# Ledger of designs, part 19: miniprotein binders against q6w4x9r395to579

Target 1, 185 residues: q6w4x9r395to579
Amino acid sequence: GHCSLEGGSFVTTFDARPYRFHGTCTYILLQSPQLPEDGALMAVYDKSGVSHSETSLVAVVYLSRQDKIVISQDEVVTNNGEAKWLPYKTRNITVFRQTSTHLQMATSFGLELVVQLRPIFQAYVTVGPQFRGQTRGLCGNFNGDTTDDFTTSMGIAEGTASLFVDSWRAGNCPAALERETDPCS

## First folded at step 3 (miniprotein)

Design G12
Fold by ESMFold2-Fast, scan of step 3:
Structure G12 (fold): chain B 185 residues (1-185), chain A 97 residues (1-97)
Amino acid sequence: as target 1 above (185 residues)
Amino acid sequence: DEAVLIVKWAIRQGDYERAIRIAEEVAKQNPTDRVLFLLALAYLWAGRPEEALEVFKKLLERNPDDPEIWRLIAWAYLRLGNEEEAKKAEEIAEKLE
């Protein structure tokens, strides 16, 4: 299955359901029992313009009990907070420069990530057949039925993309602290 | 206001209890939209969504067309397990954007 995060704010799920959202938090893209060591793939979004509705992908994170691999739009790759030179290899994961504008994270457990660095930061997620029906998060449930792709973290299928996205927040939203209010308030 | 900066700093550090205590005290003396928003965020991120909802509802009385407040209300309802109210709040937020 393939899931894509493109054009700053477009997502296409594993079941090929496209949607847009506007958010400035860290979100869970993919959780699955097929990922080792309680692994999860996450996406960080921030403001791309003066309006909060202009949102863009700024980093992709793979988090497990052993690793916190961050690939940011600044072309920096870190693991557990330490910058890594490419190619970077762990027991099950290799991060390398595929082209001058693309990085790839290859794994031994059926997950592949390709990140486009320029001209627009974008991500493409590929999972093997063992993940079918066993995924949750922004990339959907990978069950061949697009009508329930907006299943929230509470397990309820929603028709509204924004509620679906909001249910998959992975932490606090520091960007909200910088929200502007009327100076006279 | 220096109190706002201290509250924001406490929230960034994950010290939500300190942020709530300071924001509550400041809000008693001068309940600005900014202070109330930070108080509600601190409640929400501290795992106190019912208290967050009370403050967000006060903010809505003064800013009824703010889509971000409606989305935060939806998130608070989700944390309370009230999916119907969360869906209604999110639909309102989408109409305002």
Scores: ipSAE 0.000, ipTM 0.312, lowest interface PAE 11.4, mean pLDDT 75
Fold by OpenDDE base, second read of step 4:
Structure G12 (fold): chain B 185 residues (1-185), chain A 97 residues (1-97)
Amino acid sequence: as target 1 above (185 residues)
Amino acid sequence: DEAVLIVKWAIRQGDYERAIRIAEEVAKQNPTDRVLFLLALAYLWAGRPEEALEVFKKLLERNPDDPEIWRLIAWAYLRLGNEEEAKKAEEIAEKLE
């Protein structure tokens, strides 16, 4: 499954459903029992302009009982608040520079993350087949059905992205704003 | 314990509601630390952070020096949008590690 966060506010789920939202909080992208140590992948969004529609991805966070790995738009990588030099390796996670503009987080448990640093901070999440039907968050449920991707944290299928996105927030923030998906994005 | 294994399996399979149901039943009879922990996790994964937090706090009373519980409490607070309490819990966890 492939999930992408592009253009500052555009998301494509594991089931390839595209949608757009505007928010300025931390959101759970991926939560799954397949992630060890209660791991979860999160996305941090912040204001990039003066309007409510001017939001952008500013960091990606992998949080578990053991690690809190943050990849920020300024290319700083931290674990548990401490800056780390690349390549950085834990017991089951490696963060390294893939290209001059891309960082990659590789894992031993079927999660891969590629972060594009420039010109736009974007993220690409890949999960193995073992995650099918067992994912939750903004990246959807990876069950091959796009119609139920907007399932909230409470297990309710929403028709709009706004309530769906808000249900996966990890922090204090205003309600997310939904916009029509641009197929050319 | 067979019940614990079933709960673990249910969580692994993503059947959090089943895990909750079984763990709650077991906890009524024998609320061991392990059962309570699994119950709290199931709540958390099921998107029920309030209930998870309640159980974690009970565990904390019995295990105040367990950094793992503190970290999970922080997680629950984050899910609730309470960043302040989450930070406090994380700081405690860090000190205990």
Scores: ipSAE 0.000, ipTM 0.227, lowest interface PAE 10.6, mean pLDDT 89

Design G13
Fold by ESMFold2-Fast, scan of step 3:
Structure G13 (fold): chain B 185 residues (1-185), chain A 97 residues (1-97)
Amino acid sequence: as target 1 above (185 residues)
Amino acid sequence: DEAVLIVKWAIRQGDYERAIRIAEEVAKQNPTDYVLRLLAWAYLIAGRPEEALEVFKKLLERNPDDPLIWYQIAIAYRFLGNEEEAKKAEEIAEKLE
């Protein structure tokens, strides 16, 4: 399955349901028992430059008991608050430059992430078939039925995007509360 | 074909030794550009950048203007700690895009 975060604030779920939202917070993109060590993929949104009504993706975070990998729009990659040079490899995860404008995070557990750095920061999430019906978050539940893709964190299917998106906030707003700061480098 | 799918699956499962073993055998049987790209990528992801570079050099002889090969060469040089060579490879790739 494929989920995309494009054009700053446009999302297409694993079941191909498109929606847009305005938000300046950290949101859960994907939670699943298929992710090792309580893993979750998250997206950080903030206000985009020239437009006061628009927000855009500024970072993607993979968080587990072992790792906190942050890939930001300024091409900085950190793990547990420490900046990493690419390619960066752990036991199960490799982050590398795929092209001049794209970074990829490849994993051994059926999750792949590609981030476009320019001209607009965008993310593309691919999951293997073992994730079918086993996902929750902004990317939807991957069950083949688009009518329940707006399932909130409380398990309720909503007809509109706003209640759905708000239910998946991971940090306290305003935005950037999940943004890592490296005090030394 | 089936062998290519098995290699990709093995990489996704972190079974790099299986991926390399199968890719090596396919490359011996049919050393097409596609198979050599797959083999080089398997070496690279497995953390065997010297072996990946050997295969990438063969691919460059047949595809000297492919920016993707140069980006992958840069990744291999970074795994080896050769930052200056990695930067040169990225500059070549960028100009070819």
Scores: ipSAE 0.000, ipTM 0.148, lowest interface PAE 17.1, mean pLDDT 72

Design G14
Fold by ESMFold2-Fast, scan of step 3:
Structure G14 (fold): chain B 185 residues (1-185), chain A 97 residues (1-97)
Amino acid sequence: as target 1 above (185 residues)
Amino acid sequence: DLAVRIVKYAIFQGDYERAIRIAEEVAKQNPTDEVLILLAYAYLRAGRPEEALEVFKKLLERNPDDPEIWRLIAWAYLRLGNEEEAKKAEEIAEKLE
């Protein structure tokens, strides 16, 4: 499955359900029993000057009991607070420059992350088939049914993005505002 | 339970007032944790955070150490504009994890 964080504040879930929001917090993108050492993938959003969004993606974080890998829009990669030269390799994770404008985090456990650094910071998450039906967070539940992709942290399926996004906040920050769906023609 | 499935479907469809009506009737007869959570969530989605907080207080009497209930309480306080109480609720949720 494939999940994307694009254009500052757009998200497309593993079941291809698009939505948008604005918020200034760290959000859980992906939690799963398939991630080792209580691993989780997270996204950091902050205020931006881009015309299509008040907020934008500024960093992606992979957190486990052993690692806190942060990839920021400033093209800095850290693990546990220490800056790392690329390519950076741990036992199960490698971070490297895929192209002049893209970094990739490859893992041995079926998770792949590609971040676009320029012209806009964006992230693309790919998970293997072992993750089907076993994901939770902003990227959805990956079960092939879009009607329950907005499952909150309490396990309740929603038809809209607002409390779904709010339920996946990490830390003490303001709630994300609901984005009006108004397809201009 | 059939009634629980109907409430969940009403929430999914965005029909929060229908979800509230059904969940209130079910809770009056059989106030399970699941029904109370659905009722409080429907109140939050309907823009009625004061009523959601009343339901969450009942839930805390039954299970005071559920961190997710405290996070929902924080969302309710944020919707009321009470950031200080929301921060306290988030701190309680973090301590319980």
Scores: ipSAE 0.000, ipTM 0.276, lowest interface PAE 15.3, mean pLDDT 71

Design G15
Fold by ESMFold2-Fast, scan of step 3:
Structure G15 (fold): chain B 185 residues (1-185), chain A 97 residues (1-97)
Amino acid sequence: as target 1 above (185 residues)
Amino acid sequence: DLAVRIVKYAIFQGDYERAIRIAEEVAKQNPTDRVLFLLALAYLWAGRPEEALEVFKKLLERNPDDPRIWLQIAYAYRLLGNEEEAKKAEEIAEKLE
């Protein structure tokens, strides 16, 4: 399965359902029992410049009980707060520069991440077949049915992206940080 | 709709060649934007970015201002090692954002 974070604020779920959202927080992209050590993939969104959407992806985080790997739009890679030179290797994870504008995080557990650094920071998430029906978060359920892709952290299927996205916030971010695209309508 | 679900299931199973075969057949009879998008995704995941580009360009004929299609085109060019074309597509997508 494939999930993409593109154009600042567009998401395509593992079931190929596209949506757009606005927010300035850290959000859970992917949680699964297939990820070791209670692993989760997360995305950080913040306000962007004039040529971008109102909010844009600024970092991707892989968090487990052992590791906190952060890949930022500034091309800085850290693990547990320490900057790392590429290629960076652990037992199960390798982060390396695939091209002058792309970084890749390869894992031994069926998760791959490719990050485009320039001109717009974007991320592409690939998971193996073992993740089918066993994912939750902004990337959806990976169950072959798009009607429940907006399943909140409480297990409720929502009809709108806004409520769905808010339910996957990873931390104490006030709802007021979200922009309304057209407050007059 | 049923054919679309079968194509998605094949993609999720990692059976990209089956997904391509079915999507191509459906597209010959009724080339909807949804079917063409799934066909292009199947080509990308099968490691066939040149064929994905052909399909995405066909989608642009109907949806020229969709920044997401331009971003997929940029990604396909990146996979081909065509950095200059990828940058042009990304710049177009940024302007449409």
Scores: ipSAE 0.000, ipTM 0.130, lowest interface PAE 16.9, mean pLDDT 69

Design G16
Fold by ESMFold2-Fast, scan of step 3:
Structure G16 (fold): chain B 185 residues (1-185), chain A 97 residues (1-97)
Amino acid sequence: as target 1 above (185 residues)
Amino acid sequence: DEAVEIVKRAIEQGDYELAIWIAEYVARINPTDEVLRLLAEAYLRAGRPLEALYVFIRLLWENPDDPEIWRQIAEAYRRLGNEEEAKKAEEIAEKLE
């Protein structure tokens, strides 16, 4: 399956359902029991700066119990808050420059991410067949039926993108994952 | 050159860990096309397809139109269980011939 984040605020799900949204937070793209260590792929959106209604993708994050890999539009890659020189590898994940304008994150567990840095920051997510019917988040449920691709975090299928997108918000805007130092309930 | 011959012999004899150890050392100092190809083969034969994939991608920086590298990328993806990317890489290799 293929999911894409293009043109600043357009998403095409694994079942090929396109939609557009306007958000300035961190959102869950993909959660699945197929991802090790409670892994999740997330997207960070922020304001365009000039247009009142426009937002743009500014970073993609892979988070698990072991790793917090952030790939940002300024071409910085970090893991657990520490900047990494490319190519960067862990036991299960390798991040490298595929072309002068593209970075790739390859994994041993059937997830692949390609990030276009220029001219527009965009992301392309590929998952293996083991993920069929086992994904949730902004990229949809990968079940071959587009009518339920707007399934919220509560398991409700929506007819519009707004409630669907809001249900997958992962925290405060714009960089929720950078604010992890508060252990108070 | 002598180190390259030792790596080749280690691969021929099935001693992939020795081949990897020497090839990694040589590649850090002088990453020639030949050394990187041997390193990638040793990784792949040692059951380490992710490391092999990294080295094949690095080889593409200098050899983007080499169909053999794309076939090896397909094999690494297949061993990782990523059939869609393996098929894409095979299609690229066929197109380049």
Scores: ipSAE 0.000, ipTM 0.097, lowest interface PAE 18.2, mean pLDDT 73
Fold by OpenDDE base, second read of step 4:
Structure G16 (fold): chain B 185 residues (1-185), chain A 97 residues (1-97)
Amino acid sequence: as target 1 above (185 residues)
Amino acid sequence: DEAVEIVKRAIEQGDYELAIWIAEYVARINPTDEVLRLLAEAYLRAGRPLEALYVFIRLLWENPDDPEIWRQIAEAYRRLGNEEEAKKAEEIAEKLE
């Protein structure tokens, strides 16, 4: 399954459902029992302009009981707040530079993350087949059905992205704004 | 293993695409250290340093103190035009010797 965060406000779920939102919070992208140590992948969005519609991804965070790995827009990789030298390896996670513009986080448990640093900070999440039907968050539930991708943290299927996205906030932040996805984007 | 031997021969003969194809297949089923090393080598020789880099990084999980793997990582970075990371990897390799 592939989930993408592109263009600052566009998300494509594991089931290939595209949607758009504007928010300035930290959101859970991926939770799964397949992630060790209660792991979760999160996305940090912030204002990129004056208007409410000017939001962008500024960091990706993998959080577990053991690690808090942050890949930021400034090309800084930290674990538990400490800047790390690349390639950086933990027990089951490795962060390394693919190219001048791309970082990759590889794991031993079937999660891969590619972060494009420039010109737009974007993220691409890949999970193995063992994650099918066992994922939660903004990336959806990876069950092959796009109609139920907007399942909230409480297990309620929403028809619109706003309530869905808001349910996956990791903190107390303003409500997200929903817009329809441009099919050409 | 017969497949491993075929991969080795393919690499020796310069048929890197064949080596990659077989090694990838085997690695999906049984990713042994030997298969991964051969796959990484085949990638490098085939002019695919990014893929090689990924495999070498994976090898570090089981062999974190192997200076040779770090040297290979450095080589992959160099081929990718990333001299900074190449140098860092080499420094790690040197410390492990």
Scores: ipSAE 0.014, ipTM 0.253, lowest interface PAE 7.5, mean pLDDT 89

Design G17
Fold by ESMFold2-Fast, scan of step 3:
Structure G17 (fold): chain B 185 residues (1-185), chain A 97 residues (1-97)
Amino acid sequence: as target 1 above (185 residues)
Amino acid sequence: DEAVEIVKRAIEQGDYERAIRIAEEVAKQNPTDEVLRLLAEAYLRAGRPLEALYVFIRLLWENPDDPEIWRQIAEAYRRLGNEELAKWAEEIAEKLE
């Protein structure tokens, strides 16, 4: 399954449900019992441009009991607060430069993350089929049914993105502005 | 490329540490499909399946329909003890043939 975070504020879930939001917080992208050591993938959004309603992805975080790997739009990679030179290898995770404009985080447990650094910071999440029906977060539940892709952290399926997005905030942040539109291409 | 030929020869001779060292340096400057495939093979043969897996997954980004890469991913997962992921990768390789 593929989930994408593109154009600053567009998300396409594992079940291919597109939506848009405007928020400035850390959000949970993916939680699953398939991730080792209570792992979770998170996205950090901050204000972009002159409009207060526009936000952009500024960092992606992989958090587990052992690791807190942060990949920033400034091309800085840290683990547990310490800057790392690439390629950076742990027991189950490697972060490396795939191309001049892309970083990749590859794992031994069926999760792959590709981060585009330029011209716009964007992220692409790939998970194996063992994650089917086993995911929670902004990337959806990966069950093949788009009607329940907006399942909140409380397990409630919503018809709109606003409560869904707000339920996956990982910090004490303001509520996000919702705008559901079709992404062009 | 002279460096690529040296890596191939090192693998043929069983000198996997030399092959890895040279292939890593070449990949830092110009990560072609050929050098990445050689690097991944050297890692697998050196008993380093996790590093091999990372390189194969990188190759998969540009070659998602190559059944040989999927088979190598399956082998790396098998060596890591991840049988479920190994079966997944093998099934994809079979469908692509």
Scores: ipSAE 0.000, ipTM 0.144, lowest interface PAE 15.1, mean pLDDT 75

Design G18
Fold by ESMFold2-Fast, scan of step 3:
Structure G18 (fold): chain B 185 residues (1-185), chain A 97 residues (1-97)
Amino acid sequence: as target 1 above (185 residues)
Amino acid sequence: DEAVEIVKRAIEQGDYERAIYIAELVAEFNPTDEVLRLLAEAYLRAGRPREALWVFRILLIENPDDPEIWRQIAEAYRRLGNEEEAKKAEEIAEKLE
């Protein structure tokens, strides 16, 4: 299954449901019992003026009980707060430069992350078949049915992207908005 | 503008590495529709359809109903061996014409 974070504020779930949101928070992209050491993939969004977007992706985080790997739009990779020289290897994770514009995080547990650094910071998540029906977060539930892709952290299927996105905030931040109006327009 | 002309000439001459390098640099500071279209073309002609696909997806944000972008997405998927996705993109392009 593939999930993408593109164009600053667009998300396409594992079941191919596209949506857009406005938010300035860290959001849970993917949680699954298939991830070791209580692992989770998260996305950090902040204010941006690119392509009239209100917010844009600025970093992707893989967090487990052992690791906090952060890949930022500044092309800095850290683990547990320490900057790392690429290629960077742990027991089950390797982060390396795949192309001049792309970094890849490869894992032994069926998760792959590709981050585009230029021209616009974007992320692509690939999971193996063992994740089918066992994912939670902004990337959806990966059950082959798009009608319940907006399942909140409370297990409720919503018809609206904003309520779905807000349920996956990872910190005390403002609520996500689908579209914020220009205060001068 | 001068940089855009250099990218166009590099593509015409088959110097895709030069075209990509300059277009990526320009797009980092000024990601206009024209620059992104040239970058995607350079990637596709350089045999890098995955990178081309990523750029076309960005272009769809401002141009969701452009049949030419969808046709190019179909070509990128064909080069990746993703026949199902290529067919879907082609059908969208046909519907928009």
Scores: ipSAE 0.000, ipTM 0.110, lowest interface PAE 19.8, mean pLDDT 73

Design G19
Fold by ESMFold2-Fast, scan of step 3:
Structure G19 (fold): chain B 185 residues (1-185), chain A 97 residues (1-97)
Amino acid sequence: as target 1 above (185 residues)
Amino acid sequence: DEAVEIVKRAIEQGDYERAIRIAEEVAKQNPTDEVLRLLAEAYLRAGRPREALWVFRILLIENPDDPEIWRQIAEAYRRLGNELEAKYAEFIAEKLE
């Protein structure tokens, strides 16, 4: 299956359900028991002035018990907070520059990520057949039925994207979104 | 030694179609580094640089810091007329040496 994050605000799930993504937080793209060490793929969205939408993808994160790999739109790759020169390899994960404008993260466990750096930061997620019916998150449940692709973190199928997206927040939002504006003095 | 030697001989004799056919079948059953390198070479010599690039992509998963693979990628891009990507691959190969 293929899941894509394109044009700064569009998502297409593993079951090919398209929707427009809105929000400025870290969101879970993919959780599955097929990912080792409690692994999860996450997307960071922030306010945008260039995509003609209010939000855009700014980073993709792979998090497990061993690794926190961050690929940023600034072309910086870190693992556990340390900058890495490409190509970068661990036992099960390799990050390398596929072309001058694309990075690839290849894994031994059936997950592949391609990140377009220019002209617009975009991400493409590919998973093997072992993930069928075993995925959760913004990329959907990969069960061959688009009507339940908006399944929330509590297992409830929603008819609209907004509740679905909000349910997959990782709880790590930009400080500005949590600040109240006070009356001026 | 049987299949690998047959592929090597086919490449040496300029029979790239035979080399590709045999290497593809071997790779489907048991994709070793050696077989994949021979398959990529056969594609490149047969004038199929796009297919060679797909095989080099697979090789990069296990060998991302091998300068020889990056030099071969540069050659494949050069044959496709993509000099920007060829120069980038050459830069990576140089950095890794």
Scores: ipSAE 0.000, ipTM 0.307, lowest interface PAE 12.3, mean pLDDT 77

Design G2
Fold by ESMFold2-Fast, scan of step 3:
Structure G2 (fold): chain B 185 residues (1-185), chain A 97 residues (1-97)
Amino acid sequence: as target 1 above (185 residues)
Amino acid sequence: DEAVEIVKRAIEQGDYERAIRIAEEVAKQNPTDEVLILLAYAYLRAGRPEEALEVFKKLLERNPDDPEIWRQIAEAYRRLGNEEEAKKAEEIAEKLE
């Protein structure tokens, strides 16, 4: 299956459910027992433009007990905080320039990430069939049923993207719902 | 300049209709490679692969050895259900890298 992060704030899940959100945080994109060493793929969003509701993808992170690989929109690749020259290879992961505008992270465990650097920073996640029904996060649960693609970190299927997205925040950031619901009224 | 930045921002926000409208107008006045790339990209993301292909073909006349243009052409053909042409475009892109 494939999941895409396009247009700065647009996501299409592994079950092909599209949605859009407002959020400026690091979010868990993909968690699965199929990822070694408690691995997780994460996406970092920040403000894009002058409107308070605008957000865009600025980095993708693969985090495990061994590695913290960050690919940012400024074309810097780091692992555990140290900048790396491409191609960069570990035992199970290779990061390399696929084209003049795309980087690829290939793995030995059935996960592939392609990052478009220009004209717009975007990410494309491909997972092998062993991940079917075994994924959690913003990319959905990959079970062939789009009605439960908005399953929160607590295991609850939501009808709205905002509660779903907010549940997958990683780190100490404001809730996405604060921007959507405008509780100041 | 300013219009190009507005197009990029509209694409980042997923507002492909606005991106297309502005990029089409800019392209009428000055069809630079950057504007045409953004326009074709916006068409492709808006679910208009036939129009994206026409713009990518114009880009190929100026940049026939750019592997990324060929990869985008392959994606447009896939969205049209033309797997034969998509595969040919992918093979060309691979040769150029």
Scores: ipSAE 0.000, ipTM 0.191, lowest interface PAE 18.4, mean pLDDT 72

Design G3
Fold by ESMFold2-Fast, scan of step 3:
Structure G3 (fold): chain B 185 residues (1-185), chain A 97 residues (1-97)
Amino acid sequence: as target 1 above (185 residues)
Amino acid sequence: DEAVEIVKRAIEQGDYERAIRIAEEVAKQNPTDRVLFLLALAYLWAGRPEEALEVFKKLLERNPDDPEIWRQIAEAYRRLGNEEEAKKAEEIAEKLE
């Protein structure tokens, strides 16, 4: 499955449900028992425009008991707070420059992240078939059914994005403003 | 100097085209000898020795007695297949050491 974070504030889940949100926090994109060492993929959003309803992706974080890998829009990669030169390799994770404008994080456990640095900071998450029905977070539950893609951290399926997004906040941040979901097609 | 560090990191990561773009922009605003040297090195490592040579020659106008610039000019000529000019540049660098 494929999940995308594009255009600063648009998300398409693993089950291809598009939505837009207006939050300024760190959010859990993906949690799964398939991720080793209690791993989770997270996205950091901040305000991007003059409108208070606009937000944009500013960093992507992979956090586990061993690693805190941060890829930020300023083109810096850190692990556990220390800047790393690419290619950066750990036992199960390699971060490298795929093109002059794209970084890739490849893993041994079926997760792949591609980050576009320019002209707009964007992220693309790919997971293998072992993740089917085993994912939680902003990227949805990957069960082949879009009607329950807005399953909150408490296990409740919501009809709108605002409560869904707010339930996956990973930090002490203000709640996102309530907004209608935007169709991508 | 922050810009110099960004260019150095790009070169160390093997992203010579990014190093060239950043160094060119910095050089337009503040063409220091250090920035121009890094720009020329990035051209050379990117397989663009003609462009590297042009920048190294500009540096020589400002610092004609720097043996490191002459060594890099020799390498640029070598990559262009001009062994006579490469040898002359190496001999000049040796005399300046």
Scores: ipSAE 0.000, ipTM 0.056, lowest interface PAE 25.8, mean pLDDT 72

